# VHH binders against Type II restriction enzyme MwoI (mwoIR), part 41

Target 1, 363 residues: Type II restriction enzyme MwoI (mwoIR), of Methanothermobacter wolfeii (Methanobacterium wolfei) (o59646)
Amino acid sequence: MKNPKFTENQKEIEKEEFEFLQKLNFIIKESLELFNTNLKNSMKFINYITLPIIMASIESKSFNPFSEIIEKHIAFILNSKMNSLGYKFLPLGYSSDLTYENDNSIIHIDIKTANLENPSDFKDTVPLGINQSSYPGVLDCKIRGKNIKADCKKIKVYPNIPTTYNNKLTITNALLFIYPDYKEIIDEIREDYIAIRELISINLKDILTPIEGSLEEFLNYKPSNEKKRLEPILDNIVRGYFIHDKLRHEFSENVEKDLEEFEKKIIGIAKKLKEREIKPVAILSISIPNGELAPHYDDEIVSGKSWGSSFRYHYKKSGNSVFKGLDNKASRAVFLHINKEYLPVLKKYFDPITVYELTEKRL
Key: E = the ipSAE of ESMFold2; O = the ipSAE of ESMFold2 at other seeds; V2 = 0.75 times the mean of E and O plus 0.25 times the DockQ between their complexes.

## First folded at step 21 (VHH; framework vhh_nb_b201)

Design n2 (from x5 with Y110H; at its last look DockQ between E and O 0.83; V2 from the best seeds 0.00; counts 0 for: pae O 2.5 > 2)
Fold by ESMFold2, look of step 21:
Structure n2 (fold): chain B 363 residues (1-363), chain A 121 residues (1-121)
Amino acid sequence: as target 1 above (363 residues)
Amino acid sequence: QVQLQESGGGLVQAGGSLRLSCAASGFTFSDYYMGWYRQAPGKEREFVATISYGGRTYYADSVKGRFTISRDNAKNTVYLQMNSLKPEDTAVYYCAADEFVKYPSGSYDHWGQGTQVTVSS
């Protein structure tokens, strides 16, 4: 029997997962206007966070400057709404920050953001960490671009999250926020920021005197074996100058002029970020199968490329993934919000597009 | 403005076949999910089949392997080929349309008037 039938316990697990998905969908859907209002309030302070956003952009060619802000506002709403529905906040050390309990269940919710330009992060799949699933992942034992293969039929990628905590069922969900690419706005200033870092670097001798050796030797030293000492020093001076008004007038007049021109560009970028559409392209709510449901989702929950540090749940690989043990065959992934101007693009990536509508039934 | 008109219903003996059609107008047919539901007397309306704008099909367990849903975007028409009919398939069959699959009910925004299918022994 390669495909055993669902046991009664497995069907009960799926009923619980489905019922929680309804509660989560209701909470988020009814809270979208509040979320938008709270997000707009954060944008009043965009001038104070724009430089940190620009500095972080060096690490990635594509960056969603609002991802952390969005995650924190959603977490705030969930903490309030879950409490109101009888779920209590329950941090468990190694879990995500969004862990809750009631009499029957322990709930893990992970908030994920994805750039619309990078469909591997959202198309038919959701990446999972070791702390974001209780379902063991099937190993990918062939490595692209390397002559290394193994027969992994006997082992899986095992997550940190158990299928139950004592008598309480583990339920895991993801909320996936898809955002437009802000690359063109950030790219506008990235080269200028790199030039400012170089300008400061060239002029460090005005403000930094080594005790022994040359300044060049001091700055090229790698105390952590990962970064030259120069790099964190430049980051610190940028913050000191532009955020804290320190080191003003310690550089030559021509250097000061260039720094002030960059400051004007920061302000211009802040304005453009504030004017850009701040709403997500789409919000997906995803019920991740509990590990006791093995082997029914083995073809959908597989190892990521890190083999033991991550998974992917391919919620569409076998069709529109559903609660396979339930008669209603309800989807495990549902859209809570769609920005309709992006609908043609979304239709290229998703078929079906299943949209949650508020129900008249009690949750 | 949206109109859905079913046709092809009738009386058929058990084991027989029937093909339902639904002509659609008032919307961009190729952008819509099309589906079939049925309702027997005294019972709730139940899902039969749906077909996406991309051509993917979904079936109720009770009809899998016997019914086939298809669409012709050039004719703005969805079909339900019903084979190996059973007396329990007797119902009014409704065509439905929506731009999205609605969750959790699976309801549709637009419905036809229905066509009667009666399967005799």
Scores: ipSAE 0.372, ipTM 0.700, lowest interface PAE 2.4, mean pLDDT 84
Fold by ESMFold2 at other seeds, look of step 21:
Structure n2 (fold): chain B 363 residues (1-363), chain A 121 residues (1-121)
Amino acid sequence: as target 1 above (363 residues)
Amino acid sequence: QVQLQESGGGLVQAGGSLRLSCAASGFTFSDYYMGWYRQAPGKEREFVATISYGGRTYYADSVKGRFTISRDNAKNTVYLQMNSLKPEDTAVYYCAADEFVKYPSGSYDHWGQGTQVTVSS
């Protein structure tokens, strides 16, 4: 069996992907102290932001409480640094949140967070949406455990991002921030918050008196966005009471006691969040192959769990994934940061652990 | 102090076999990547093989299938079994150790003095 060789164009694509990866790695590694300083500034307001974090955790139980803070600080660093390297910010809508261009490339950077206790999100693989890759994913068209299969040799999972934009090469990267699990802290307060919403709901007659119709009819109405009127009212009362110090003494003494006990719990959670390490366990930088490199990465970029609507890049499937068309055998995935406290846990998931070494050559 | 001492080099006829050993001291051996590099006269050092703390092995294409790296954590020793030797394998072989694989340099923190392997044609 002969493997197809890289064309000259494919080698040039990998050269450009490698050169950008080096620039990105340098920027992030050089900026870790600035990132830490900016994060500390945000954390000065932890007492203010803890309730919004708790409220957001109800919308998505897998919510990392710091993911948006991380993303915004990294976006600030990239926007500040990329211009000095000849790239300008270019938002395109149906692409990654961070899109940039120079004379011959369109750059897509996706910032991902993963829970250390959920290794399927980071161990040897990174999940990709259809807006986060230009490489068609290989389909496995058999249903496991059934005698149902199709011949899918003629089709693949096709992403939304093209391999080029009017002769500008598409370059796609992921920055993966691995965090400790916050589940115990968040779960501790989530049930209490649900109970407080119920308590407010039961006692809402003390605050709202309908003029026409019943209070129940009013609260069950769905005016827009398919949410009952009750849901935004409860959220609004929570914000009014705990953030704005309003509605005090509008409930009975027993209700007020329970609300004040919950307020103490919010303060306690804020203290626990401040004391828990908010720094990443690790930062992994990943160059995702451009789609014109097919078929060289077909065994590594495959359809994801949602078959046909997502991908996975298995960056460790052939050992340490490399730029296969380059003679230097450089890795496409490299650690920019490791919290040494977690090194024993990381060694369970990664072998080898390849660490970026900051160089004296400036890019 | 960290020390790496290679042994087992020598002269061998083409098609023959040699086993190199590297005794290590001065660090927690079971936590380190161990590797073999070689340098032929007038050439740069080149990668031969690496074995991780977890026992995973990696080989240069030129030696794959002919060389086997292994480790004995109880003896603080890494081995390189070299079979089907060719004249092109003639070089000084160096043992190396590091806590991580370093990128992009591929450098190791610690190196042995080297042992000569000569394969006669």
Scores: ipSAE 0.361, ipTM 0.714, lowest interface PAE 2.5, mean pLDDT 84
ESMFold2 (binder alone), look of step 21: mean pLDDT 85; pTM 0.863

Design n3 (from x5 with T50I; at its last look DockQ between E and O 0.83; V2 from the best seeds 0.00; counts 0 for: pae E 2.7 > 2, SAP .682 > .668)
Fold by ESMFold2 at other seeds, look of step 21:
Structure n3 (fold): chain B 363 residues (1-363), chain A 121 residues (1-121)
Amino acid sequence: as target 1 above (363 residues)
Amino acid sequence: QVQLQESGGGLVQAGGSLRLSCAASGFTFSDYYMGWYRQAPGKEREFVAIISYGGRTYYADSVKGRFTISRDNAKNTVYLQMNSLKPEDTAVYYCAADEFVKYPSGSYDYWGQGTQVTVSS
């Protein structure tokens, strides 16, 4: 393969990307104990948030019921620690939520969580959207299973994020948290919750009396771009009954008995979630190449799940992706944490396993 | 207690071959990365080759195609077959072992005492 040589500017870009990766790795590695403490504090309230988690899981597939909690705790740590590195929080529209600046650069950091049982979300690649990279993505203009194709060699997936902002270099990083699968715990209670919604729906006439028109017509009304009225009413009654102790004894004794039994099941699920030990299997830190480095990383860009608006960075191409323009050939991806209980499983997916070694010197 | 013992070094003419061995004990050999490093007089120690627990191999550019690293998990031994030797390959060769590849230093937790390889002419 005849690739152009790295320009001096491209080498300087990689030096700055490498330097920032070391700074990020240092503060995250030093902050693991604080992260664990903050997470434990949230888990003290698991009994109060389990029902909302179950309710949220019905509308979409859930990979990790704690993803939002984890992301918020990491975002808090980063917002606090980035100031100590000389970076200021810089919210920009249509960009990464975790955006920072100093005199020389604009930093975008994305926090990703992945299910250990779904290796396509973490093995060898990290997914990127158009707000999460400045490097052009792959646009594949062939439809699988159809005799339809176009020649799209002149067109790529172009991100919203530029390679520079008014002479400040764009730097993009991902923090990838791999967690055990919680799907079996959530699925256990999801069917029971669906049954409770149906039970309430069948008995809704005891609580909701029509004044004009039929109750069925009201409940089946679907405003444009909204759900049928039935759905938010059921959700509201569930919250009222189980969280606020409202509507107790408004249903028949048989219905009340079933609702009380479901309440016991919620408590049981909360115990199972707490006992799973909310610890990551692994934490990966990944430096995403800047778009000005094209075409040097084109062979490490692969197609994504959202055609035309996503792609994946192959951080483990042929082992481990490196800063190709630097003499040291340092890795762009490194493990900041490994739960050794899962090491045999991780060895099935990763070779090499490269781990960050904490140093005492300032970065 | 971890021990790494190199052997097989010596004097050889340019264009010749040597086979280095490193016998390991004190850890579960099949779980570890094994590597070879070398240090010429007055020079910094440099990477030569590494073989993973899964058998994948990695080489410095200066030795690709000439050196071959291999391992025998039944004998707890890693080998370095060095062919087409050059005077610039003259160095003390060290065996190294680690559970992980360390970043950013590339350091190893365990090192052998080294074996001298001298390539004349």
Scores: ipSAE 0.393, ipTM 0.757, lowest interface PAE 2.4, mean pLDDT 85
Fold by ESMFold2, look of step 21:
Structure n3 (fold): chain B 363 residues (1-363), chain A 121 residues (1-121)
Amino acid sequence: as target 1 above (363 residues)
Amino acid sequence: QVQLQESGGGLVQAGGSLRLSCAASGFTFSDYYMGWYRQAPGKEREFVAIISYGGRTYYADSVKGRFTISRDNAKNTVYLQMNSLKPEDTAVYYCAADEFVKYPSGSYDYWGQGTQVTVSS
């Protein structure tokens, strides 16, 4: 028995979603050289940002230390290109920063990054926030881990984004950037940084002698355990010494020697980060079904493990990642970029690998 | 150096069966998508079937249930078993290969010369 028939309105919705996906794919694919140039420009300054990255790693930073930089460069490209396609920037508060409109639609684009070593974030699925979909998430009817008997009705979890905004169709897309893991490079230097913080801590009183009483008075103002009270001060001294060239020669000669050796290690780590080729392993473009297409995607868009907090779009579950109402059966998920050095790894996760081709015609 | 050579075409009665073969060389066969396309006189080339490097298969609606695509990676060969043949299946059948599934055009990097299949009655 096949699924319910698509209504004419539902087919029109999928035509609009397909047409926008082609426009988005063209913009990103056409702009890959610009993105790479922009990223290389940021990497010219790697020596200035490596220490902040190392310091952030103490606080359990993400596996990709460059995620924010990459996301901002893609957002810049989209913001500059969408106007040429007749879309104007339209942030709506509780929406993605990448929200746009034209006469017929409101577009939400979410930029997501995933670590190649964490396939749950990209393999045949994409996580969605409640503000990144208009399609209600489906829960299985279960009590104590068992399905309720026949006639069980599936429970729906409703997202924040409506299927239309005052006659304008909601269109939602994700751009998923898969990156290599950088953990081993950062782990290499993290222990050295911890040792430097301890060295500064032991010698802290010699640095603060000219500011008599200030450390003790500051710690009393911000009460916490003694170690927690010192951490901001140690971080400040680290920034002052290594970034701002302050406090030089105010430590003993042996301490200064250790600090300068650590500075050389920072430069070495910066070189390793630059040499890793800070480029995506792959870029995947995903059209997320509009909620008026229910129930046709109920098997693919499900609520997360915690009720109502998030959804997942299983775009390749059982081969159901197509525009189901369109005759061409075009894919809703397509690769815009593949670093071929990682192709053997990607083939472990994806079958098929569908890639977007530029056409001879310009939009 | 890449070669795709089809064989197994010919004349057959309606309701009959044929098995097409495509021998491949010049690339790592196990890394490629292999497909069958056909072109009838006066028509554009159309999709028939594709098999991935992982063995997943896809079929055109017009042949689903009647045609079966398979591959033998040890022999670098892809097959198309065609059952319950109809006069509408008359066409030149082409073997195709690509490292990726191409979107939206569905083009392939490599094509065979084709083999004629004619279904009479």
Scores: ipSAE 0.359, ipTM 0.740, lowest interface PAE 2.7, mean pLDDT 81
ESMFold2 (binder alone), look of step 21: mean pLDDT 85; pTM 0.865

Design n4 (from x5 with F27R G35S S107D; at its last look DockQ between E and O 0.80; V2 from the best seeds 0.00; counts 0 for: pae O 4.0 > 2)
Fold by ESMFold2 at other seeds, look of step 21:
Order: structure tokens, then C-alpha cells, then sequence
Structure n4 (fold): chain B 363 residues (1-363), chain A 121 residues (1-121)
């Protein structure tokens, strides 16, 4: 059986989505040099942020230390450039801060980052939050090896973003930054950081001697919250010692020698991170179908098992991500940037790779 | 840089078969996706088939089930096996290569010179 035909309204929606995708692609592609310059300026300060990066990596084993920096610089570029295309900043409080309007549409842009070593976050798919789409997700009722009552196949999970705001079309896009896993560099020092925490823990008495009463009673007191855990105290001392240059000489000479050797390792890691010429592996620009285009993308936009705590747009599930209602069959997902160093790895995940070309004409 | 040379064209009766070859020069043949296009007299150049880096194939509706594209990376050659040929298949067939699908233009960086296929009634 063939799918229902696109209505004229649905074709007009796809024309608007296609035109915006071209405008967004132009802005980002034209701005890559500015992005690289701004990123290099941030990297001048990496010696001062390397310890926070290491500390955050203990909290999340898959943490990429530069994802937040990248996201902020791209947000700055978009906020400064969208006016030249006739868009006005319009934060709505329940969506991304990157929300804009013009006469015809309300634009939502999400900046997403994915680790190259976790292909499920970028390979032919993009994860979406409930506030990042207007297209209902089909509920995934399949459980391995079990038959679920067929009625749940008709169940859709509805996102928070409407398909229109009054008479203005909702347009949603994602900019997906694929970055290398810096795990090896961070792992090089992660065990040393754990050892430093233990060293501080063993010698905590030297730092906390002014506390009245038994140090062990102080540390073992169990209030109604979890602030009794030792970890926050150790992290406070780490920040005080390495970031704020406090608590120096409050430990024995041998302990301070070990702390200073760790500080040298932090500086070495900062140099290695700076030398990597931190750049995204790739930047992918994705137009997410508007909910009024249902049912044409039902096979591609699915809800997770937890009833829409997450959505995914499988932009290549049908073999090629296109504007299905447009004659040109233009891609809904296109690469704006590829770091040539990683091209062999990218070709394992994308076959073929579609790239945006910048023309002499400007939008 | 890649240079492409087609061969295997000629005259064939309707219902017959031909196999086109496209020999590529260059160290990076496996890095490129390879396509066949054709152009009949008085018509625009049209897509026929593509084979990707990993060997996935895509066909125009007009040739699906009749034509087969394949590649031999050891010989730096892409093939188009054309079966059940029709007079409508008469055209100059071009081999094309690119590392990436270009957007929005759809152009290819490298093109062969073409080989004539003529299908007689």
C-alpha cells in the first residue's frame, strides 16, 4: 500500500522548512572561521579550567570537556546572525533559549553534542527532548521476545511544542556536533585524581584541626540530608588548593610534594588538550519534521520505552533523509563541517556523506 | 585526483544485455561513491545507479530490477550490468565519482567521457 499524498498545506510546510534549513546552513558554514577563532581564544585559558574538566569527568565517564564551550560559541553566533535574516530573538521559557520569530514562523534550534565513540547518539539518528519537536512520536511497544497487545501500535506520545503558534509555523532544527572522545587524555589523570582525593582524605585532620570536637564525629554525623558524605569535603579542598591557591602548607612536606606533582600533571594535560587543536569531528544540520506532516514521518520519529521521556528522529531510517513532499528530494540532514582527520571514521557511520556547499550568493 | 574511463558500450538488440565498465585512476578509489548517469538525445542527463563506499546500491525506478551496479576496489573499477534492454535505454552513459554528495547542487567532482549504448528494435 502507498502512503497518503502530501496535502498542499503539507507541501508548503516542507517548503518553509527547506528554506529555513538553507538559511541556517549558510549562517553556520559562513561563520566557521569566527567559531574557530573564538574557540582558540577560550583555549588560551585551558590551564585554568583543566581541573574543573577533570573533576567533571569523574561525575560522567563519557564527558567531553569542550562540549559546553562549543555550544556557547555557536549560540553566540546564532544570536548575533539571525537578525540579518529577519529573525528576532524570542525566548519562550519552555523551549531552548535559541528561539526566534519572523512574520511566518517560530524557530526552535537545539545545539546537540555527541561523542564519536557513542554512535547511537549521531549515527542516522538524533535524540530529541519533549520540548524539541512538534511531531508526535510513535510509542515503541516492542519488548524483546514478547508480543504486546496490538492496540499500543496506535499510541502516540505528544511533545510540548505546538505545530503552529497562532498563524506562525513552528520550525524545529538541530545542530549536531560530533566531537572526539578525549577519554584517553582524561583517563591518563583520572586515577591520579582519585589518588589525590584519598591522600587528602587520609590527611584531612591537618586541614580541619580547627573544628571543635572529634573529627570522626563531625564526619560521621548523619543529618537528614546527604551532605555528610566525605566526597563534597574532599572536592572543596581540591578546589581550594588547586584553583584558589589556598590551604598551601597546611599539609606535611611529603603530601604537598605529591599535590604539586599532580598539579604538574594537570598542566601537562592542559598542554595535550590545547595541542589537539580542539575542533568538532563534524557538524550536522538537521531539519526536524513539523507535526502537521504526520503521518509521513511516523516511521522515523519514535518515542522511547518510557512514554516519551525521550524521542528520536531517525533521519536515515528510510535510506535517505529527505523532504518527502518536495520534488527536489533535498536532504533533511546535511554536513556543514568535516574534520578531515576523522573522515575514515565518519565513513564507517555515514554512507554516503552529504555536505553543504557554500555558494557565492548569500541568503 | 580521479580520472574515469568508460567502456563496454555498443549496439544491442532489445531484450539483450551489455556490461559497462568504468576504470578509475587514483589511490583513493575506495573513498568515492560511484554513479552512472545517462543522457539521451534531446534530453537532460538523468541518474541511473549509485554504489556507495560500503557497497550499498541505489537505482532509478526506470532501471530497477534490470540493471545492477557493482564495484571491484582491487581493480579500481565500477560496473553496470544492463539486462532486458529497451530502446528507451539508448543514451550516452557517464560514470561519475565524488567523495561526498554535494548539497544543494548535486554536482559530481569527476566525470568520465561517456560511452554510447544503442538499443535497436
Amino acid sequence: as target 1 above (363 residues)
Amino acid sequence: QVQLQESGGGLVQAGGSLRLSCAASGRTFSDYYMSWYRQAPGKEREFVATISYGGRTYYADSVKGRFTISRDNAKNTVYLQMNSLKPEDTAVYYCAADEFVKYPSGDYDYWGQGTQVTVSS
Scores: ipSAE 0.472, ipTM 0.774, lowest interface PAE 1.4, mean pLDDT 81
Fold by ESMFold2, look of step 22:
Structure n4 (fold): chain B 363 residues (1-363), chain A 121 residues (1-121)
Amino acid sequence: as target 1 above (363 residues)
Amino acid sequence: QVQLQESGGGLVQAGGSLRLSCAASGRTFSDYYMSWYRQAPGKEREFVATISYGGRTYYADSVKGRFTISRDNAKNTVYLQMNSLKPEDTAVYYCAADEFVKYPSGDYDYWGQGTQVTVSS
């Protein structure tokens, strides 16, 4: 049982992964001011998305209301900058959020978000989907039966992404955004929204015109889960009333008063969200090892608890997240941005904190 | 701003021991990664050892098992205990500090002036 040596091919793979990581880090770090400006512009329109944010919050315990906005602005930056590096956007089905190609490589970049209050999503690890890695996930498991054994055999769980496409190397990266928790702001109004949904449900018959044909039959059709049938109807009425200014004055005056009061609360939440500084706590850039580098990362890339449907890259398992086959031992995980307000909290989770230096090189 | 001053260098015979100190002044020392580097004449500066703000240590292969880095945050001092010294360890030893590990350069914001260590045959 010896540590195997890196082959020359594996060293070349790591050189290409390292070179791309530097290009990606440069693009994102150089673009942070543009990113901040774009976020400010989006926040001018927060009033139009606040109700959708509130409606979405019912289903999530660790909701970040700004994650989609941030992800789209990063995608815009990548789409506009990758062309200058000789990469073309290459959308593939069932692939990472962003896929690109040049003559030699197919690039997969995933934008990941994590709540600062949930360190299992970011501390020394990054979750991976089956379409977000080319490296097989390793399971340690026991052999059970009448003959119980002390050691587990390692089982490999294979992802969807190949190590090469034709003769082009697969390169996979994650950009991990750590966000503060917005729970206090969202909790403030979540129960009010649930109450409004119930109020509309109780008064649904008061706003229907005389029902003819299929609508009355649809409402009387009661599948085994009538909550699932009614929820789309209630959500539609909420959108119609508050976003599209429909159904106004169709409810009784008491109901209209309650709806108007909730509308004032939506406006108040929008102001609170607008005034909150919308910035990630930190941005991590992570190079995910290509599957041809097996077995060198078998201890770091594992299958998750949900057998065969999730992976994790523990980029700090060996104490330092490095390109193991390169002499310089460069880090595979590096901070592109740290909100200094949160630095004491981040130092609780990360030791070391490796920070990318912006270089003024033409790419 | 942080200022670093090395001490404890000198002449020692092969097989001997020497302890270097690096005193830091300025901001809170406990927030910094502290490292030792060395530079022999005509060679590039090379990594020797580092100690993180959380106390984790890292060593160059050439010194592992012979050198020990430690820190005393109350005294704002980092130490390098050098045992089993060889003539190849002859160099100017520099103390370095940074709040972060810098990527990709690995450079440090603050450096001392260095202290000479000479290991005679």
Scores: ipSAE 0.363, ipTM 0.725, lowest interface PAE 2.4, mean pLDDT 81
ESMFold2, look of step 21: ipSAE 0.290; ipTM 0.690
ESMFold2 (binder alone), look of step 21: mean pLDDT 82; pTM 0.839
ESMFold2 (binder alone), look of step 22: mean pLDDT 81; pTM 0.837
ESMFold2 at other seeds, look of step 22: ipSAE 0.188; ipTM 0.637

